# Ledger of designs, part 2: VHH binders against NAD-dependent protein deacetylase sir-2.4 (sir-2.4)

Target 1, 292 residues: NAD-dependent protein deacetylase sir-2.4 (sir-2.4), of Caenorhabditis elegans (q95q89)
Amino acid sequence: MTSVYESLLSDYPDKGVIGKPEIRDTETEIIEKLRTLYNHFVQAKQTGKPIFVLIGAGVSTGSKLPDFRGKQGVWTLQAEGKHAEGVDFQVARPGVSHKSILALHKAGYIKTIITQNVDGLDRKVGIPVEDLIEVHGNLFLEVCQSCFSEYVREEIVMSVGLCPTGRNCEGNKRTGRSCRGKLRDATLDWDTEISLNHLDRIRKAWKQTSHLLCIGTSLEIIPMGSLPLDAKSKGIKTTTINYQETAHEKIVETAIHADVKLILYSLCNALGVNVDLGDDLPDEVPIPLKIS

## First folded at step 10 (VHH)

Design q2 (from p4 with W50Y S107E)
Fold by ESMFold2, look of step 10:
Structure q2 (fold): chain B 292 residues (1-292), chain A 122 residues (1-122)
Amino acid sequence: as target 1 above (292 residues)
Amino acid sequence: QLQLVESGGGLVQAGGSLRLSCTASGLVYAMGWFRQGPGKEREFVAAISYSGGSTYYADSVKGRFTISRDNAKNTLYLQMNSLKSEDTAVYYCAADYIGFSDYTSPEEYDYWGKGTRVTVSS
């Protein structure tokens, strides 16, 4: 199903740097870096200036979806004449990482969450739409071109680039008349610009931020991939959590090279934040690190 | 730190043409041109979307100026034709990493070049 998404995209020659080696921090390095991140979360609560979170495909590998640029990523394996393995988008479920992010949001440490992923798992885990910005869209979504009503589908919408799907809106206008606007897909192609509404929401939230946290992303795709550069010029510190070196490794305060779900779950436990794991997880719950 | 460097300014006769360039030290999302004439406030000239599909012009330059960008070279251009004496100004390149809906507001752009002088003589 991941290969279906790739097949819907237009050809694009510059996919950024792929296939970088994974880096594994020692346990001592992880604990030190996690203490630094923990302190930013505590300060965010004390000052009322929340953490700004950017999510990439590395957050969803625990849900059995491949990333793109990792050693087993879709583009890395494609360049080697191979195919990536994983479940289809329809059966993927939120994992420990998604649930930990939701818990941090519920506890008031995070307000705005930006995801580059199109897998719909950030909505499915329960992050409220008003606090979630799906900058590249959502494969399960159709949007009315007239009234902008959103329709969440059970199956992937088989087009990208904000194109008509062939279905009509079933809603009513304020006058009581049937809308009958044409529905479009809600997922960007390479040449499709991010919506102006998303950009304005991102910019407004960015001005209120105490710290940038980038999770499971190589930071190769703009505009979101350039956020650490903007942060540095404005005195905002950045933490990354990624097995591979990111595009901005040398300018961030803290680059954590470890398992995303281990870091996020350990952070929640250190903050005393309860993570509601439920009964139906696609991944294993990690044993949290003790940082005090 | 992001650097924006304008070039291509100079002295030109009324009715002439000039091409301005602005090279960014990194890839930025929003880009535009502003200008400040003698004794005047800074004013919007033109802006362009990241893809190049949408362009915006001040009424005073519409039809005479053309904005374009080359994302592979991190470069913004302004082709200025049919120049008039009132086009005399320092021209500034402006940019932002994130972007926004109101390209005409200078307050929306966080990064600015030092400017290049354009003098149109009669």
Scores: ipSAE 0.657, ipTM 0.856, lowest interface PAE 1.1, mean pLDDT 89
Fold by ESMFold2, fold request of step 11:
Structure q2 (fold): chain B 292 residues (1-292), chain A 122 residues (1-122)
Amino acid sequence: as target 1 above (292 residues)
Amino acid sequence: QLQLVESGGGLVQAGGSLRLSCTASGLVYAMGWFRQGPGKEREFVAAISYSGGSTYYADSVKGRFTISRDNAKNTLYLQMNSLKSEDTAVYYCAADYIGFSDYTSPEEYDYWGKGTRVTVSS
């Protein structure tokens, strides 16, 4: 069915490149590329300069949420007069990819995780909010305009663009003082600028990085989509994990065209990192590839 | 390699006008203008948010200079009116791929042009 999130957004005529063919690396290619990525993770731990992780919609397709620009993506199918298939945002659960990212965070390989997704799954999987930057927002959040207390909802907030929701603050969660300010949604529309606080946090994390890892994103949306260009100028190598060619395919060190959950789970296995899969898993656990 | 190319500098009489431009070779998010006068330190002139909705000016130029940008061309502009001899400087374009909250801080901008000279004569 039509994505509720996409229906809340203003029209935006430049959606970037849509509907590129999927590429599928051979197993031999995947193993070689995974060894290169593995070496970056080992070096990041040894040097104390963590991996900078950027997440796009491709991380959540295992949670049965459609992406936007893939073959079955919301915008690709709309251009063909069709509708994307998937579950509602309210019932989506973290999958193997989210749990693998959390495991790598807990093990100290990555610190700051930047997501372009608004599905709230990175919070739901347990990534600490102090280490998570939801650069485009979160459909399950309301924020008080007066005291900035955050309210995590069970249902999506049916508004975007940082607009009042019609609910009032129930008190300042940081100080305990009374507050009845208006709540707003926490999700950007196309014309809404990224929060200056988010940009400062991203910039701080970016200055300390040893490697850029872009997971499940086409790299079409700025400023995050331009990070591989900045990395190249600074001698920082980039790995992408995406079925489709990204906007920066020709300049990255390693472009892995395979299932995101296979790559991340295999990386965890190679690093000796335990992934707590739990009982509430929407996708199948892959058989990890062996680095040998 | 990101390049920032300024143009539009020259010799102008006091009270005159100039328009500076700066074209970036890559997709940059934050952009601003700085200047360095003879025997002076580099100082902030003006900056503009990515959307163009917020502009920032040094007090010395406020009301006389107007900053704008064209994101389709990755180009930054500075319209300089009512020029004074104190405006004589090399004007530098500065940019960053990510952005930040303090547009007036030169340390936050990772990329710089070579500058364009503006001389305001009596």
Scores: ipSAE 0.623, ipTM 0.826, lowest interface PAE 1.2, mean pLDDT 88
Fold by OpenDDE, fold request of step 11:
Structure q2 (fold): chain B 292 residues (1-292), chain A 122 residues (1-122)
Amino acid sequence: as target 1 above (292 residues)
Amino acid sequence: QLQLVESGGGLVQAGGSLRLSCTASGLVYAMGWFRQGPGKEREFVAAISYSGGSTYYADSVKGRFTISRDNAKNTLYLQMNSLKSEDTAVYYCAADYIGFSDYTSPEEYDYWGKGTRVTVSS
């Protein structure tokens, strides 16, 4: 079955490097790297400069959604004439990774979260929209072109590229009159540029950051993939969490090659941050690593 | 660290043409041209979005200058036609990895070239 998202996108030849081998760090290596990351979080809280977080598809693999460039990723398999397996976007739920990120945000370690995912799970888990930048959009979102009201839909909006959806805004203008503006989808196509508003929000947050944390992303897509390069130039250290080697791994301080949910949950545990697991099954929750 | 190298400057007669190039050491999202004339402050000339779909020009160069880019070559261009004496300046390439909304503001660009000198004789 063809992924709905894949089917909506235009053909694009340059999807980055696909099919890189997965690297698995030993437990000892993971613990050492996690200690380094832990220290950055402690320092962030002490200085009042939050961790800057970039999220990719690897965060949502725990939610049974495929990544794009992994061994079983959407683009990787497409190149082989195959289809990636996963649950429908409509039934996907936030996982331990999302919940851990939320917990760290609530605890004040993280302020701004940039997500490259269009699955809507970051918003769904409860990250405040004022601190969430969906740079590639959201498959479940419609936006009014007149008053910029946002509508989160239960079903996927079946268009990308900021196209009119045929629906109208139901909001009220300041005058009390109905807006009746035209709605557009909120997901970027390959040729669609990131919104200027998002760029300004990113820039503002970037000035206040103490550390760059890239989670579940190969860093192959510009401009967000270039954050580690900019960080290096500005004296900001970078940590990556991803099974595969990332595009800028040689310049980052720490590259953790392990399960995203294990690392994030272990980090929360080490920091004494409680993660609200909600209705997650016990077997879906990893045993946190001890770093002390 | 990102490096920007300008080329194509020189001496030209009024009414003549020049083509400037800026080569970046890597792919960047936002790019633009600025210039600084004798005894003047640095001023905005032109800028271009990543896809090239959006271009911005100073009023003083509109209709005479054309900005373009080749992402495959990490290169920015400025075609300057109908040059005037007032166009005499050092031209600087500017870039940013992430981008911003105001392409006309020099403060938004984190990376700069060393500049190339353009002299227009009367």
Scores: ipSAE 0.864, ipTM 0.939, lowest interface PAE 0.5, mean pLDDT 94
Fold by OpenDDE, look of step 10:
Structure q2 (fold): chain B 292 residues (1-292), chain A 122 residues (1-122)
Amino acid sequence: as target 1 above (292 residues)
Amino acid sequence: QLQLVESGGGLVQAGGSLRLSCTASGLVYAMGWFRQGPGKEREFVAAISYSGGSTYYADSVKGRFTISRDNAKNTLYLQMNSLKSEDTAVYYCAADYIGFSDYTSPEEYDYWGKGTRVTVSS
């Protein structure tokens, strides 16, 4: 099945490095690395400087959506003349990873979340929009070009590149007059620039960050892919959680090569943060951390 | 660490032209030029978005200077035409990995070159 998202995007030759091998850390390695990450979260809470989180498609693989550059990723398979498998964006629901991130946010460990995903799951799980930056957009979102009201749709908006959708705004202007503005899609195409508002929000949050956590992202797309470099320059430590080696493997403090769900859920468990799983069942027992 | 290296500065007569270049050691999102003349504060000259779709100019250089970039070469350019004595300054390349809305604000740029000197003689 061809991803609807893929079909909406323009052809672009440079999609970054694709198809890197997946690496899996041993349990011992995971425990050690998770302990380091745990300490950063504890310090964040103590100092009042929250963890800054960058999310990629690897977070949504637990929701049965394909990633882009993984072994079974959309771009990887496309290059091979194949199609990635996964559920429809419309039926996808937040998974353990999303719920764990939300729980950590509610607990005060995480403040700002930047997502590179366009699947809308970050918003859907309940992350407050004031703390969520959908840097590449949202396939389910329309935005008014006049008053900037947002409309979350049940179905995918079938355009990208911030194009008019043909629908009008139903909101009221501050003057009390009907807006009647034109709506546009909210998803970037390859040549579409990131919202300046998003950049300013990122910059503001970045100044208050104690630690950078990159989850399920190959870090191949700028500017967000360059955050680890900026972090290093500023003396901010970085943790990555991804099966694949990233280009920044040598500069980050910790690179965890394990299941995102397992790591995040284990972290929550170690911190005493309750994760509301709803109908979801945990696949695995959290990794125990011995806290000395 | 990101390095920015400026080149192209020199001595030129009023009314003449120069082309400055700035080469970055890596791909950055926001880039711009600033300058500092003798006895003056550093001031904004020009800036350009990643795609090149947006450019910004100080009023004093508008119509005379043109900023451009080549992302494949990680290089920023400043074509300076109709140079004036007032354009005499050290020109600095500035860059940022993340980007921002106000390209004219020097405090937004986290990385700076060492500068290249431009002298315009009357």
Scores: ipSAE 0.864, ipTM 0.941, lowest interface PAE 0.5, mean pLDDT 93

Design q2 (from p4 with W50Y S107E)
Fold by ESMFold2, fold request of step 11:
Structure q2 (fold): chain B 292 residues (1-292), chain A 122 residues (1-122)
Amino acid sequence: as target 1 above (292 residues)
Amino acid sequence: QLQLVESGGGLVQAGGSLRLSCTASGLVYAMGWFRQGPGKEREFVAAISYSGGSTYYADSVKGRFTISRDNAKNTLYLQMNSLKSEDTAVYYCAADYIGFSDYTSPEEYDYWGKGTRVTVSS
């Protein structure tokens, strides 16, 4: 029922480049590139300057959610007159990739995490909201328009574009005082601007950043798609992990064309970081690559 | 490296109109206009959000100047009407790949054009 989310969005004719072929690095190429990324993680820990992370839809394909631009992606199939297969957002659960990212965060390698995804899985896996920037919003979230208290729902909020949901605030969660303001959804439509607070948090994160890691995103939608250009202007190098060529292949230090969960889990293994996989995993745990 | 090129400056009589353009060499998110008059500090003129849904103006130009952008052409515009002698300045285009909350602060913009001169005669 991923199509329900697509039906909530307004018309948007300029979706950028879709349907590009997958690139598959050879195992030798993957190991070399992963070794370079590993070195950035080691340096981040040694210098106290963590990795800055940007997440796209490719992180959630292991949770059985389609991406947008891949072979089976929502926009690629839409251009062919088809619809994407996958589970409903309501039943999706964090996979190996999300749990690996959490483990790297808990171990002190990653601090600020930006997600373009609206699936709520970054919160569900346990990334602290102080370190999480949901730039396009969250389908499970309502926000009070008066006191800005956040309400995490079990069910998808069935509107986008920061519109009233028809529910009222149950009280100010910061202060405990009464509030009966109107709640709004928390998910952007195509023409809805990104929160200025989110943009300011991104600017502040650069101050303590040693490396930008972009995971499962084609980098086609601005402003997040321009993050590697912003990094370059600050002398910060970028790694991408994406099957398809991204918009910034020529400017990033390392472009890894391989399975996101394989790369992240292998990185955790190489760093000696334990990944708590839990009991209810929607995908298979990969056999990690050795890069020593 | 991102380049910003302004055009459309010139001489105009008080009460007249002028349209400035700024073309970016790549897609930028935040864009705005600043100006520096003779013997004065650079000051904010106008800014516009990427979608065009939010516009911001200095008090001195509200109602007379209109900012707009054409994202397909990577171009920012400033329509200046009812020009006054005090509008005489070099006008600078400013931009950033990632936005921020303080559109009026020149320190927030990473990229600047070389400027285009506007002279308003009495």
Scores: ipSAE 0.637, ipTM 0.842, lowest interface PAE 1.3, mean pLDDT 88
Fold by OpenDDE, fold request of step 11:
Structure q2 (fold): chain B 292 residues (1-292), chain A 122 residues (1-122)
Amino acid sequence: as target 1 above (292 residues)
Amino acid sequence: QLQLVESGGGLVQAGGSLRLSCTASGLVYAMGWFRQGPGKEREFVAAISYSGGSTYYADSVKGRFTISRDNAKNTLYLQMNSLKSEDTAVYYCAADYIGFSDYTSPEEYDYWGKGTRVTVSS
């Protein structure tokens, strides 16, 4: 097992559809689809209703982490008796995709980001926690069961399922006394239910959404995978960015089959949004497509 | 659009039992039962989490009703035992794709069935 994460999870047979073929749009197709997406972003800014973003493992492939259901995905390869390749979660860094999402957030186009990733990169890149919902958890996070203080660790917390870690909270109560609460891991196992707090946050944000953008996710895992269905019922249009066909591709307005970082970076460029790439990128910066 | 179809309603004598079913056209995260009696407002009956690990019941039905679900069949069930005249109502299946913390609030559910009538005779 190349990934510690997969080893921590319980055995679960229903991992969704794996091994779908990758589709690659032509540049012309990409540009056309980007124009459509671009318009949604412009409208979002004009109306004050931000884009709602769902993130999957495809966003972190640029960080040299494997996805789960892609051609080289963890589950896909596992089914073939193979192991996915990638870097250790502990050394993974935010890539162009993460930086682009952050930039769009800072620019006011995106408000709430739901991530299905447990790699902690969304938080690391600098997305404010108040706008970030780590719906499946974070491998680097411990949470106090008493005061709900969060601790971001440098190393992976070696448990999932919201189990006690054996460490104590170091937080101070309002009274000045130490909390002394017990810490637990923050990552869901297959049978672990999503935090009710997270669900409420999602619902709150969903009411203010003008457009759903699903990035690097196959949309195979519920409830987040069902967002496009809910969107459709509410008259919200959906854009997906993923190499593989997503679970609800037939009902979305735009399905972009291209490199996530290319699309996001091009979008930023088109919108005149500066992306702070920093000096420690794990991936190459793409040449942005011109959509005008 | 998600469709919810209730079945199993009918006439039953007090003290009797009835099993309701709700079939969803797709897999949903949150599911529950509500009912509306004559001249009454719609009220919460029972709800169940996706995994079935959490169940919620109105006080009036606790110990008598059991909610369950089969995700493979996209079906919600309500086993109603020891039925009372006060249980007479149209029973509605409710569902939501995303979920929420308060399963007892009808406003949280975005999708509803047409209902099935349960009549308990004295």
Scores: ipSAE 0.866, ipTM 0.939, lowest interface PAE 0.5, mean pLDDT 94

## First folded at step 13 (VHH; from q2 with L27P)

Design v3
Fold by ESMFold2, look of step 13:
Structure v3 (fold): chain B 292 residues (1-292), chain A 122 residues (1-122)
Amino acid sequence: as target 1 above (292 residues)
Amino acid sequence: QLQLVESGGGLVQAGGSLRLSCTASGPVYAMGWFRQGPGKEREFVAAISYSGGSTYYADSVKGRFTISRDNAKNTLYLQMNSLKSEDTAVYYCAADYIGFSDYTSPEEYDYWGKGTRVTVSS
């Protein structure tokens, strides 16, 4: 059913490097790299400059959604004439990784969270919309073209590219003013540029950060994939968490090649941050690594 | 660190043409041209969206200048036709890894080239 999303996309431009082999750090390597990341989180609290977080599809594999460029990824399998398997977007639920990110946000380590994912799980886990930038959109969202009121749907909106859906606005949800504008989908197609409002919000948050944390992303898609280059120019250190080599492997301070949920949960544990896992969890809770 | 290298400047007679190029050392998203004439502050000339679908021009250059970009080469171009003496300036390439809405404000761009001098003689 992830293939439903891919079937809505109208163009297949250069998708970058796909199908790279996974790398697995040893436990000793993971612990050393986690200590470095932990120190950045402590420093963020001390300076009042939060961690800037960029999320990719690798955060949602614990929710049983495939990534795109991994060995079981949608684009990798399509290049081999195959189709990715996974659960429906409509059934997917936030996992340990999403809940750990929320916990770090609630504890004040993370302010703005940028997601490249369209699965709606960052919103569903409870990250406030004011601090969440769904830079490629959200498959469950319609937006009024006139007043920009958002309509969260229970099912996937079956259109991409910011096209009218055929529905009309029922009034400005924020102000209560009359509005009968046309609703559009909220998800980018390959030729759709990122919202200027999103870019302004990202840039504003980027100026406030002490550390760039890239989670479950290959860093292949512009402009978000270029953040480590900008960070290097500005003396901001970068950590990546990704099984595969990213596009910026050689320039980041710390590249952690391990399970995203293990790293994030272990980090929360080391920081003394309680993760509210709830009772609707699609993946297993890892045993946290001890780094002290 | 990101490098922006302008080229194509020079001396041109009024009514003539020049083509400026700016090559970025990395994959930038926002790109634009600015210029600084004698005794003036740096002013906006032209900008282009990442896809090339939207172009923006200062009123003083509309119809005479054409901006374009080649993302595969990380290169920005400015075709300058019907040049006037008031176009005499140092032309600067500006860029950012992250975009923003106000392409006309020089304060929004974090990266700048050293400039290429254009002199239009009468």
Scores: ipSAE 0.740, ipTM 0.896, lowest interface PAE 0.8, mean pLDDT 88
Fold by OpenDDE, look of step 13:
Structure v3 (fold): chain B 292 residues (1-292), chain A 122 residues (1-122)
Amino acid sequence: as target 1 above (292 residues)
Amino acid sequence: QLQLVESGGGLVQAGGSLRLSCTASGPVYAMGWFRQGPGKEREFVAAISYSGGSTYYADSVKGRFTISRDNAKNTLYLQMNSLKSEDTAVYYCAADYIGFSDYTSPEEYDYWGKGTRVTVSS
């Protein structure tokens, strides 16, 4: 089954480096690196400067959605004339990773979350929209072009590039009159620029950040992929969590090559943060690593 | 760590043309040109979005200057036509990794070049 998302996007030749080999740290290495990350979280709480989080497709693999540039990624397989396997976006559910991030946010360790994913799972899990920046959009979102009201749909909006969807806004103007504005999709195409509002929000949050945490992303797409470089320049330390080596491997403080789910869940446990897993998980709950 | 290197400055007669270049050591999202004339404060000249789809110009240079970029070369350009004595200044390249809404504000740019001098003679 061709990914609906893939089919909506225009052809684009430069999709970054694909098909990098997976690296896996030993348990001992993971524990050591996790201790370092743990300390950053403790420090963030103490100083009141929250952790800044960037999310990529690796967070949603537990939800049975494919990543883009992994061995079984959408772009990787496409280049081979194959199709990535996964569940339909419409039936995808937040997994342990999403719920762990939410828990850390609720506990005050994380404030702003930038997601490069368009699967809508970050919002769905319950991350407040005021702290969530869907920088590449959301396949389930329509936005009014007049009043900027947002509509979360049950089904995928079958367009990208911020195009009109043909539906009208049902919101009310300040005057009490119906908005009647035209709705558009909320997902970027390759040539679509990031919202200026999103950029400003990112910059505002960035000024208050104690640590950059990049989760499940190859860091190949600009501008978000350049955050580690900016962090380095500003004296902000960076941690990455993924199975693939990034271009920034040498400049980040810690590169954890392990299951995102395992690392995040272990971190929550180490911090004494309860993760509400619910009763409808798409993935298995890992046994948390002990770091003390 | 990001380096911005301007080039193309020099002496030119009024009414003449000059093309400035700025080469970044890597890809950046937001790029722009600022200038500082003798006895004047640094002022906005032009800026361009990453895709090149959006360009911004100071009123004083509209219709005369054209900003462009080549992302494959990590290079920013400023074509300056119909140059005036008032255009005499040190021209600075500015860049940012993240981007922002107000491209005209110098404080938004985190990285700056050393500048290239443009002198327009009467």
Scores: ipSAE 0.886, ipTM 0.947, lowest interface PAE 0.5, mean pLDDT 94

